# VHH binders against Abasic site processing protein HMCES (HMCES): the designs that were tried, part 9

Target 1, 269 residues: Abasic site processing protein HMCES (HMCES), of Homo sapiens (Human) (q96fz2)
Amino acid sequence: CGRTSCHLPRDVLTRACAYQDRRGQQRLPEWRDPDKYCPSYNKSPQSNSPVLLSRLHFEKDADSSERIIAPMRWGLVPSWFKESDPSKLQFNTTNCRSDTVMEKRSFKVPLGKGRRCVVLADGFYEWQRCQGTNQRQPYFIYFPQIKTEKSGSIGAADSPENWEKVWDNWRLLTMAGIFDCWEPPEGGDVLYSYTIITVDSCKGLSDIHHRMPAILDGEEAVSKWLDFGEVSTQEALKLIHPTENITFHAVSSVVNNSRNNTPECLAPV
Below, E stands for the ipSAE of ESMFold2; O stands for the ipSAE of OpenDDE; V2 stands for 0.75 times the mean of E and O plus 0.25 times the DockQ between their complexes.

## First folded at step 3 (VHH)

Design c46 (from oc2 with K59D; framework vhh_ozoralizumab_d1)
Fold by ESMFold2-Fast, scan of step 3:
Structure c46 (fold): chain B 269 residues (1-269), chain A 118 residues (1-118)
Amino acid sequence: as target 1 above (269 residues)
Amino acid sequence: EVQLVESGGGLVQPGGSLRLSCAASGFTFSSYWMYWVRQAPGKGLEWVSEISSSGSRTDYPDSVKGRFTISRDNAKNTLYLQMNSLRPEDTAVYYCARSKYYTGFDYRGQGTLVTVSS
């Protein structure tokens, strides 16, 4: 996973992240650094994306089940990195393979500290290699959406009036991530950055791409992944596996250029 | 096996006080937020207090705020609820609880009955 869409305005995104606290009460996650959130239909590595993480990471003795939402840099910068400029990191930390996560120091150390997050997106993009041609077909991949009178499916939103209603009750894609905190050697703000854990693709996606992000399907999986105060690393890793509850449609080549940031990037062709 | 055993309930007159205790076993008590919830006859569960794992944070609904105090002894795996200025509407079965995802207060003890009447 190397390209996502996360275009919802901050207030819509916040409502889409409504959750039940441990008392069964509905809550919205509390924002940190909301000004760093930049909506886009075409998010690439090194840009900021919103993630959910436990309040306990910021507040001693906080309820570990309470959620913060914060923008983080895509591309994990390990806490031990010694250069002044994170862009000079020599290796790619955009994704972290599930099968070697406990073997790679860059991921094992933050994971051992409970630095688990849920990466939010409208969905993600993958490029299918077409046999007999040099071209690749991009696809937008996302959770199945509930069709309502107010919110039609993407494929059914064929009029301008219907398109805006698609996002009102959109179920955000929730991907398992690991984050770390890096303090610049010369001083300055702590950098929070994340990687997306990847697994083998499910049967439904095997014809598009051989890998997929580790998707946390449903609030129980999301809650257990975030709650590092009550759920051990070993228990949390049991949530990391391929998921079949996913859908997709082909999109135009407009998405290929990461500078293009319009609804055309995810519109069906 | 998670076990929570409440004690300390009884009959008390309006304006009186009671101290409830909860003995916890089968889990690392010091790592969990703990709760007191109650259920009046014929009514649903009502949250009445919560306490953080170390005891540094507590919270209460307005109905009991200033009258009830939650505390814990992590060395003894015991949760307490000090109830002062009791009112007839405080009559309920009181449960010691540990919450679970999606379900609220699934880990509860057998309860202890508190009756406030003359």
Scores: ipSAE 0.006, ipTM 0.353, lowest interface PAE 9.7, mean pLDDT 86

Design c47 (from oc2 with T103D G104S; framework vhh_ozoralizumab_d1)
Fold by ESMFold2-Fast, scan of step 3:
Structure c47 (fold): chain B 269 residues (1-269), chain A 118 residues (1-118)
Amino acid sequence: as target 1 above (269 residues)
Amino acid sequence: EVQLVESGGGLVQPGGSLRLSCAASGFTFSSYWMYWVRQAPGKGLEWVSEISSSGSRTKYPDSVKGRFTISRDNAKNTLYLQMNSLRPEDTAVYYCARSKYYDSFDYRGQGTLVTVSS
């Protein structure tokens, strides 16, 4: 997973993240740095994306089941990185393989500190290699959406105009992430950055791509991944596996250029 | 200011039992995972038990599993370690520790000495 869509206005995104804390109280996540949230249909590595994380990361005595929503840079910069420019990091931290996460220092250290987050998106994009050509077919991949009398089923046959109407009740994709905090050696703002954990593709996605993000399907999985005050690293890692509860449709090549940021990027073709 | 004060250590015969207590103050005890760690004479620090902030999750290494039980009373800001079937190799200074993360300890108490000897 190297491209996502996360275009919802801040208020719509916040409501889509409604949750219950450990005591069963209904809550909305509280924003940190809301002005850094930049909606886009075409988010690439090094851009900011909204993530959910435990309030306990920011407030020493907070209830670990309460959630903050914050924009973070995609592409984890380890806390131990000693150079002044994070773009000089010699290895790619856009994704973290589930099978080696405890072996790689860049991921093992923040994971040990409970730095788990849930990466939010409308969905993600993958490019299917076409036999006998260098052309690739992009697909938009997302949770199955609840069918309503009014909207009907979400599908490839819907016009681009009709996609504008589905977002009020959109179920956001919730991907397991690890984040870290990096302070520039010469001082400056602390950089919060994340990686998306990846697993082998499920049967339904195997014809599109051989890897997929580790998707946390449902509020119980999301809560356990975030709650580092109650759920240990070992227990949380049991949540990391492929899921079949996913759908997709082909999209136009407009999405290929990460500078293109329009509804056409995710509209069915 | 954060304080952790251990008590309950002493001299005990092999096969005996001890209950350690840790009184916590200066922070919201119910928001933190708590740990018991020990240091035997001439050896490094060894993790011996952990408990989640609510008390619903506990973990032990194989060396003490089935013999030690960690518990907490969040209303009293107190952590406990019930130690049964004690062995000479359990001889160590036992520390109460606070951690937000499974592999780090940001505070430890002064420790309480447990000596298992005939």
Scores: ipSAE 0.006, ipTM 0.154, lowest interface PAE 12.4, mean pLDDT 84

Design c48 (from oc2 with S99D; framework vhh_ozoralizumab_d1)
Fold by ESMFold2-Fast, scan of step 3:
Structure c48 (fold): chain B 269 residues (1-269), chain A 118 residues (1-118)
Amino acid sequence: as target 1 above (269 residues)
Amino acid sequence: EVQLVESGGGLVQPGGSLRLSCAASGFTFSSYWMYWVRQAPGKGLEWVSEISSSGSRTKYPDSVKGRFTISRDNAKNTLYLQMNSLRPEDTAVYYCARDKYYTGFDYRGQGTLVTVSS
């Protein structure tokens, strides 16, 4: 997973992240650094994306089931990195393979500190390799969405007003991530950065791409992944597996250029 | 098989104290967060306190913070609630409840009545 869409305005995104704490109390996550959130239909590595993480990472006696939402850099910079410029990191930390996560120091160390996060997106993009051509077919991949009486049937021929209405009730894709905190050697603000855990593709996606992000399907899985105060690393890793509860449609080549940031990037063709 | 049995309720005057106990059986008590919840006459359930599986973390609503203390003895499979400076509005049936991770409570005891009256 190397390209996502996360275009919702901050207030819509916040409401889409409504959750219940351990007592069943309805809550909205509290923002950190909200001004760093930049909505886009076409997010690439090194850009910031919103993630959920436990409040206990910031407050010693906090309820570990309470959630913070914060923008983090996509591409994990390990806490031990000693250079001045994170972009000079020689390892690709955009994704972390589930089968080697406990073998790679860059991921094992933050995971041992409970630095688990849930990466939020409208969905992600993958490029299907086509035989006999140098072109690839892009697809937008996302959770199945509940239709409202106002949205009706959603298809390529539906009005723009119908598509606008689906975003108000959009179920965000929730991907398992690991984050770390890096302090610049010469001083400055702490950099929070993340990687997305990847697994083997499910049967439904196997014709598009051989890998997929580890998707946390439902609030129970999301809560257990985030709650490092109560759920051990070993127990949390049991949540990391392929899921079949996913849908997709082909999109135009407009998405290929990461500089293109319009609704056309995810529109069906 | 899962059983939670509360005891220790009774009639006390305002400003008094009571200690509630909950005897747990039929599950690995030391693996679960536990709660005290209460229901005043004609009202819904109200969360009163919570405690982590190890006992290292506790939390209270402002209505009881500083007056109530939750604790547990994992060797004895027992949950406690020490209630001090009791007020008439604390009058309720108090229930011991087992955490159903992120889905609320799955088991609750029969309750013990606490009446705070002059």
Scores: ipSAE 0.000, ipTM 0.278, lowest interface PAE 11.3, mean pLDDT 86

Design c49 (from oc2 with S31R K59D; framework vhh_ozoralizumab_d1)
Fold by ESMFold2-Fast, scan of step 3:
Structure c49 (fold): chain B 269 residues (1-269), chain A 118 residues (1-118)
Amino acid sequence: as target 1 above (269 residues)
Amino acid sequence: EVQLVESGGGLVQPGGSLRLSCAASGFTFSRYWMYWVRQAPGKGLEWVSEISSSGSRTDYPDSVKGRFTISRDNAKNTLYLQMNSLRPEDTAVYYCARSKYYTGFDYRGQGTLVTVSS
């Protein structure tokens, strides 16, 4: 997974993340560094994306079921990294393979500290290789969405009015991530950065790409992945598997250039 | 809501051929992998073929490979199974299915009986 869309305004995104805590109280996640959130239809590695994580990471004795939402850099910088410039990290930490997560120091160490997060997106993009050509067909991949008063889904015939209505009730994609905290050796703000765990593509996506992000489908899976105070690493990893509850449509080549940041990036062709 | 309706079963002699059809409704057929599974009398469910959402990828167990061919028509929401060189051990109720990965076959039709007997 190397490209996502996360374009909702902050207030809409926050409401889309409403949840119940351990006492059954309806809550919104509390923001950390909300000014660093940059909505975009076309997010690439090294940009910031919003993630959910347990409040217990920031407050001693906090209820581990309570959630914080924070922007983090996509591309995990390990806490042990010694260089002054994180862009000099020679490893690609955009994704973390589920089958080797316990073998790679960069991921095993933060996972052992309970540094699990849920990466939020409208959906993600993948490029299908076309046989006999160097051209690749991009697809936007996302959770099945609840129909509005009309079809309300993103479609080739959708009007601008339908696009506005779709996003009001959009179900965000929730991907399993691991984060770490890196303190610059010369001083400065702690850098929070994440990787997306990947699994073998489900049957529905294997014709598009051979890998997919580990998707946490539903509030039970999301809460168990985040709650590092009650759910061990071993138990949490049982949530990491391919899912079939996903849909997609082809999009235009506009998305290919990561500098393009318009609704056309995810519009069906 | 989700409905799968199989047809095309019947009695056929060993070495014969049969084509099964499955009419799908209640979901976006073109976005799902589809499967054929069968159950012989007194046996468990056996996977016999699968096809990707676009139709570009198919797979079969060794027991039917080279004899059975799965195909689909996304414009008609229809799944097919062409069965050639049928053997007595192919006798079973055949089901059209849609699956959740890891959990097995969530949706099946009522099935269509295929009897291979001389």
Scores: ipSAE 0.000, ipTM 0.110, lowest interface PAE 19.4, mean pLDDT 84

Design c5 (from ee5 with L103W; framework vhh_etentamig_d1)
Fold by ESMFold2-Fast, scan of step 3:
Structure c5 (fold): chain B 269 residues (1-269), chain A 120 residues (1-120)
Amino acid sequence: as target 1 above (269 residues)
Amino acid sequence: EVQLLESGGGLVQPGGSLRLSCAASGFTFSSYGMSWVRQAPGKGPEWVSGISYSGSNKYYADSVKGRFTISRDNSKNTLYLQMNSLRAEDTAVYYCAKTGYSWKPYFDYRGQGTLVTVSS
């Protein structure tokens, strides 16, 4: 996973993240650095995306089931990175393979510190190779959605006008991530950055791409992944597996250029 | 199979102290939260205290807060409850419980219990 859409205005995004803490109290996540959130239909690595993480990362006595929402840089910069410019990192940390996460120091160390996050998106994009041509067909991949006005799921057969109506009740894609905190060696603000854990594609996506993000399907999975105060690394990793609870539709080549940031990027063709 | 074995109960005078232990086996103890639940004669179960898998977070019912202390030793797969300033209303069978994500106990993994009687 190397391209996502996360276009909801801050207030709509916050409401979409309503949750219950461990004691069953209804809550909205509290923002950290809300002004750094930039909605976009076409998010690429090195841009900021909103993530959920446990409040306990910021407050010693916080209930670990309470959530913060914060923008973080996509592309994990390890805490041990010695150079002054994170863009000089030689290896790609946009994604982290589930099968080697406990073997790679860049991911094992923050995971051992409980630095688990849930990466939020409207959905993600993948490019299917077309036989006999060098062109690829982009697809927008997301959770099945419930229509606000009519019964049934929203899909590729629905008109663009119907798609505009669903954003108020859109079910955000929730992807398992690992984050780290990097202090510039010459001083400055701490950089929070994340990677998306990837797994083998499910059967439904295998014809589009061979890998997919580790999707946390439902509030129980999201809660357990975030709650590093109650759920050990070993137990949390049991949540990392392919899921079939996804849908998709083909989109236009407009999405290919990451500078294009319009609704056309995810509209069904 | 999951097994939980409580011990340390007994007869104690009001104002006295007892330390309960729970020996756990059949699961990775260090990966799960644990709780103490009690049931007084003729009453339903009452959650008393909970502890996170690491031991860093501890939770108490208002009725026992300041008097009871929960702790665990992950190297010994053992959960403890130190009970001080005991009152007649603390009389109950105390059960060790493996918790799920919720701070309340997951009753499917309760042990057989240990009886605590606070009486003069």
Scores: ipSAE 0.006, ipTM 0.264, lowest interface PAE 10.0, mean pLDDT 85

Design c50 (from oc2 with Y102W; framework vhh_ozoralizumab_d1; at its last look DockQ between E and O 0.02; V2 from the best seeds 0.00; counts 0 for: pae E 20.0 > 2, placed apart)
Fold by ESMFold2, look of step 5:
Structure c50 (fold): chain B 269 residues (1-269), chain A 118 residues (1-118)
Amino acid sequence: as target 1 above (269 residues)
Amino acid sequence: EVQLVESGGGLVQPGGSLRLSCAASGFTFSSYWMYWVRQAPGKGLEWVSEISSSGSRTKYPDSVKGRFTISRDNAKNTLYLQMNSLRPEDTAVYYCARSKYWTGFDYRGQGTLVTVSS
């Protein structure tokens, strides 16, 4: 997974993240660094995207079921990294394979500190290699959405107000991530950065690509992944598996150029 | 407040050429796929051309492919249709439309009449 869409205005995104805490109370996540949120139909590694994490990471005695939403850099920079420039990392941390997560220091160390997050997106893009050419067909991949005549899916909106209703009711894709906190040796603000955990593709996606992000399907899965105060690493890792509860459609090659930030990036072709 | 204003229609001889324009306002033009559609007397709407929001992709039905060219200028919020090798069956009121979520058409102007005869 190397490209996502996360284009909703901050207030719409926040409302889409409404949740229940462990006591059953309806809440919205509290923002940290909201001005670093840069919505786009075409997010790439090294950009900031919003993630959910437990309040307990910020407040010593906080209820670990309460959620913070914060933009973090895509591409985990390990806390032990000693160079001054994160682009000097000699390995790709955009994704983390679930089958080797406990073997790689970059990922097992923050995971052992409970640094689990939920990466938010409208959906993600994946490129299918086509036989007979070296050209690739991009697809936009997302949770199935509730369908109605005037709302519910990308293909159903028939006016500007109906387009807004599609996205007002959009079920955000929730991907399992690991984050770390890096203190630059030259000084400056602590860098929060994340990786997306990947798994083998489900059967529905296997013709597109052999890997997919680990998707957390439903509030129970999201809550357990986030709640490092009550859910051990071992129990959390049981949440990491492929799911068939996804849908997709082909999109144009406009998305290939990461500078293209338009609805055309995710439009069906 | 969304406005689409077509212009450039008129009477042309068979085999002639004509360029239609559509001035768009009241919405973010560069974010929408745009279309030309036409309506011949007594008939329903017929899709004539399609252009992506960036302008990088165009599509035409067989009836006009090779003769018509859709283009856009996102800086001027203007859509164009260059029509060459016109035939009497191209006679219609032409409307510009923005997408209604990809395949539907949202047209609002009076259209511009193209008559191909004599």
Scores: ipSAE 0.000, ipTM 0.107, lowest interface PAE 20.0, mean pLDDT 86
Fold by OpenDDE, second read of step 4:
Structure c50 (fold): chain B 269 residues (1-269), chain A 118 residues (1-118)
Amino acid sequence: as target 1 above (269 residues)
Amino acid sequence: EVQLVESGGGLVQPGGSLRLSCAASGFTFSSYWMYWVRQAPGKGLEWVSEISSSGSRTKYPDSVKGRFTISRDNAKNTLYLQMNSLRPEDTAVYYCARSKYWTGFDYRGQGTLVTVSS
């Protein structure tokens, strides 16, 4: 996974992340560093994206089922990194393979500390290789969306007005991530950064791409992944597997340029 | 696994009536907008009825408006299509379909044949 979309306004995004804590109380995640949130149809590594994480990471004795939402840098910077510039990392930390997560220190250590997060996105992009050609067809991949009473009738996606309604009720993609905290050697603000765990693609996606992000499907999976206070690493890792509960459509080549940030990026062709 | 199973099709004379049923399973039926679609011989797929998750909203194309009525029983996970004043042009395989953004439908049953003929 090397490209995502996360374009919802902050308030809409927050509402989309409504949840129940362990006491059954309906809650919205509290923001940290909301000003770092930059909505975009075209998110690339090294950009900031919003993630969910347990409140327990910030507050001692907090209810670990409570959620915080925070923009973090895509591309995990390990806490042990001693260079002043994260771009000097010699290995790619955009993704973490599920099969080697426990073998790589950069991922194992923060995971062991309970630094699990849920990376939020409208969806992610993948490119299908065309046999015999150097051409690649991009696809937008996301959770199946459900029409609601508010979303209107079939065909709603064809009008701008209906398009907005669709996004008001959009089910966000929830991807399993690991984050770490890096303190710059020269001082400054602590950098929070994340990697997306990847797995072998499901059957439905296999023709497009052989790998996919580990998707946490449903509130239970999301809650368990986040709740490092109550859920062990071993139990959490059981949640990491391919899911067939995805859909996709072909999009234009507009998304190929990471500088493009328009609705055309994820619009079906 | 999502399943949609249509029933109630058959042969009927012009002006006659039929009631189709669709049994849904494998998903939260009450959460989804549902559709009836049909395919006539040599023609493409066309929707003939729309119903909201609660059943409070329904929509019909002009071709069947006033003749067809879509309804649902969420407690029974069943979708219905009451077809009145049937015409020969209504002859088609009728499918129950679940709504999906972007592409319209993500699941569809095997269909039930409705033949309107004198």
Scores: ipSAE 0.027, ipTM 0.352, lowest interface PAE 4.7, mean pLDDT 90
Fold by ESMFold2-Fast, scan of step 3:
Structure c50 (fold): chain B 269 residues (1-269), chain A 118 residues (1-118)
Amino acid sequence: as target 1 above (269 residues)
Amino acid sequence: EVQLVESGGGLVQPGGSLRLSCAASGFTFSSYWMYWVRQAPGKGLEWVSEISSSGSRTKYPDSVKGRFTISRDNAKNTLYLQMNSLRPEDTAVYYCARSKYWTGFDYRGQGTLVTVSS
């Protein structure tokens, strides 16, 4: 997973992240650095994307089940990185393979510190090789959306009014991530950056691509992944597996250029 | 089968003390945050105290802070609420409650009545 859409305005995104606390109260995650959130239909590595993480990472004795939402850099910069410029990191940390996550220092160390996050997106993009050509067909891949009288589905949204209603009730894709905190050697603000854990594709996606992000399907999985105060690394890793609860449609080549940031990037062809 | 059984309620005079107990069975008690919640007739459910799975963290609303103490014995699968300096406003049915993050209070017991006479 190397390209996502996360275009919702901040207030719509925040409402889409509503969750229930331990006392049964509906809550919204509290923002950190909300000004760093840049909505886009076409997000690439090194850009900032919103993630959910436990409040306990920021406040000693905080309830570990309470959620913060914060923009983080896509592309994990390990805490041990010694150079001044994170762009000089010699290896790609956009994704982290589930099968080697405990063998790679860059990922094992932050996991040991409980640095688990949930990466938020409208959905992600993958490029399918077309038989007999050098062309690749891009697809937008996302959770099945619950149909309502008013919201409809992407495939059924044929007017601007119906399209707006689709996004108001959109179920965000929730991907398992690992983050780390890097302190610049020469001083400055701490950089928070993340990687997306990847697994083998499910049957439904195998014809599009051989890998998929580790998707946390439902509030139980999301809550357990985030709650590093109560859920050990070993228990949390049991949540990392392929899911069949996913849908997709073909999109135009407009999405190929990461500079294109319009609704056409995810519109069905 | 998850069961929570409260005991220890009764009639007490203002300024008195009571200790409530909750016997838990049918789940791994040591893996759950536990709560005491109360409800006076005709009023909503009010959170009274919470305790982490290990017992290392507790929290109280201002209405009972300094007067009530929540504790647990994971070896005995038992939750406790020590109530001191009781006031007439503490009169309510007290429930032991279990919570999961995504369900709120998914189980509570039958409750035990605490009456603080005026």
Scores: ipSAE 0.204, ipTM 0.609, lowest interface PAE 4.8, mean pLDDT 88
ESMFold2 (binder alone), look of step 5: mean pLDDT 86; pTM 0.873
OpenDDE, look of step 5: ipSAE 0.021; ipTM 0.323

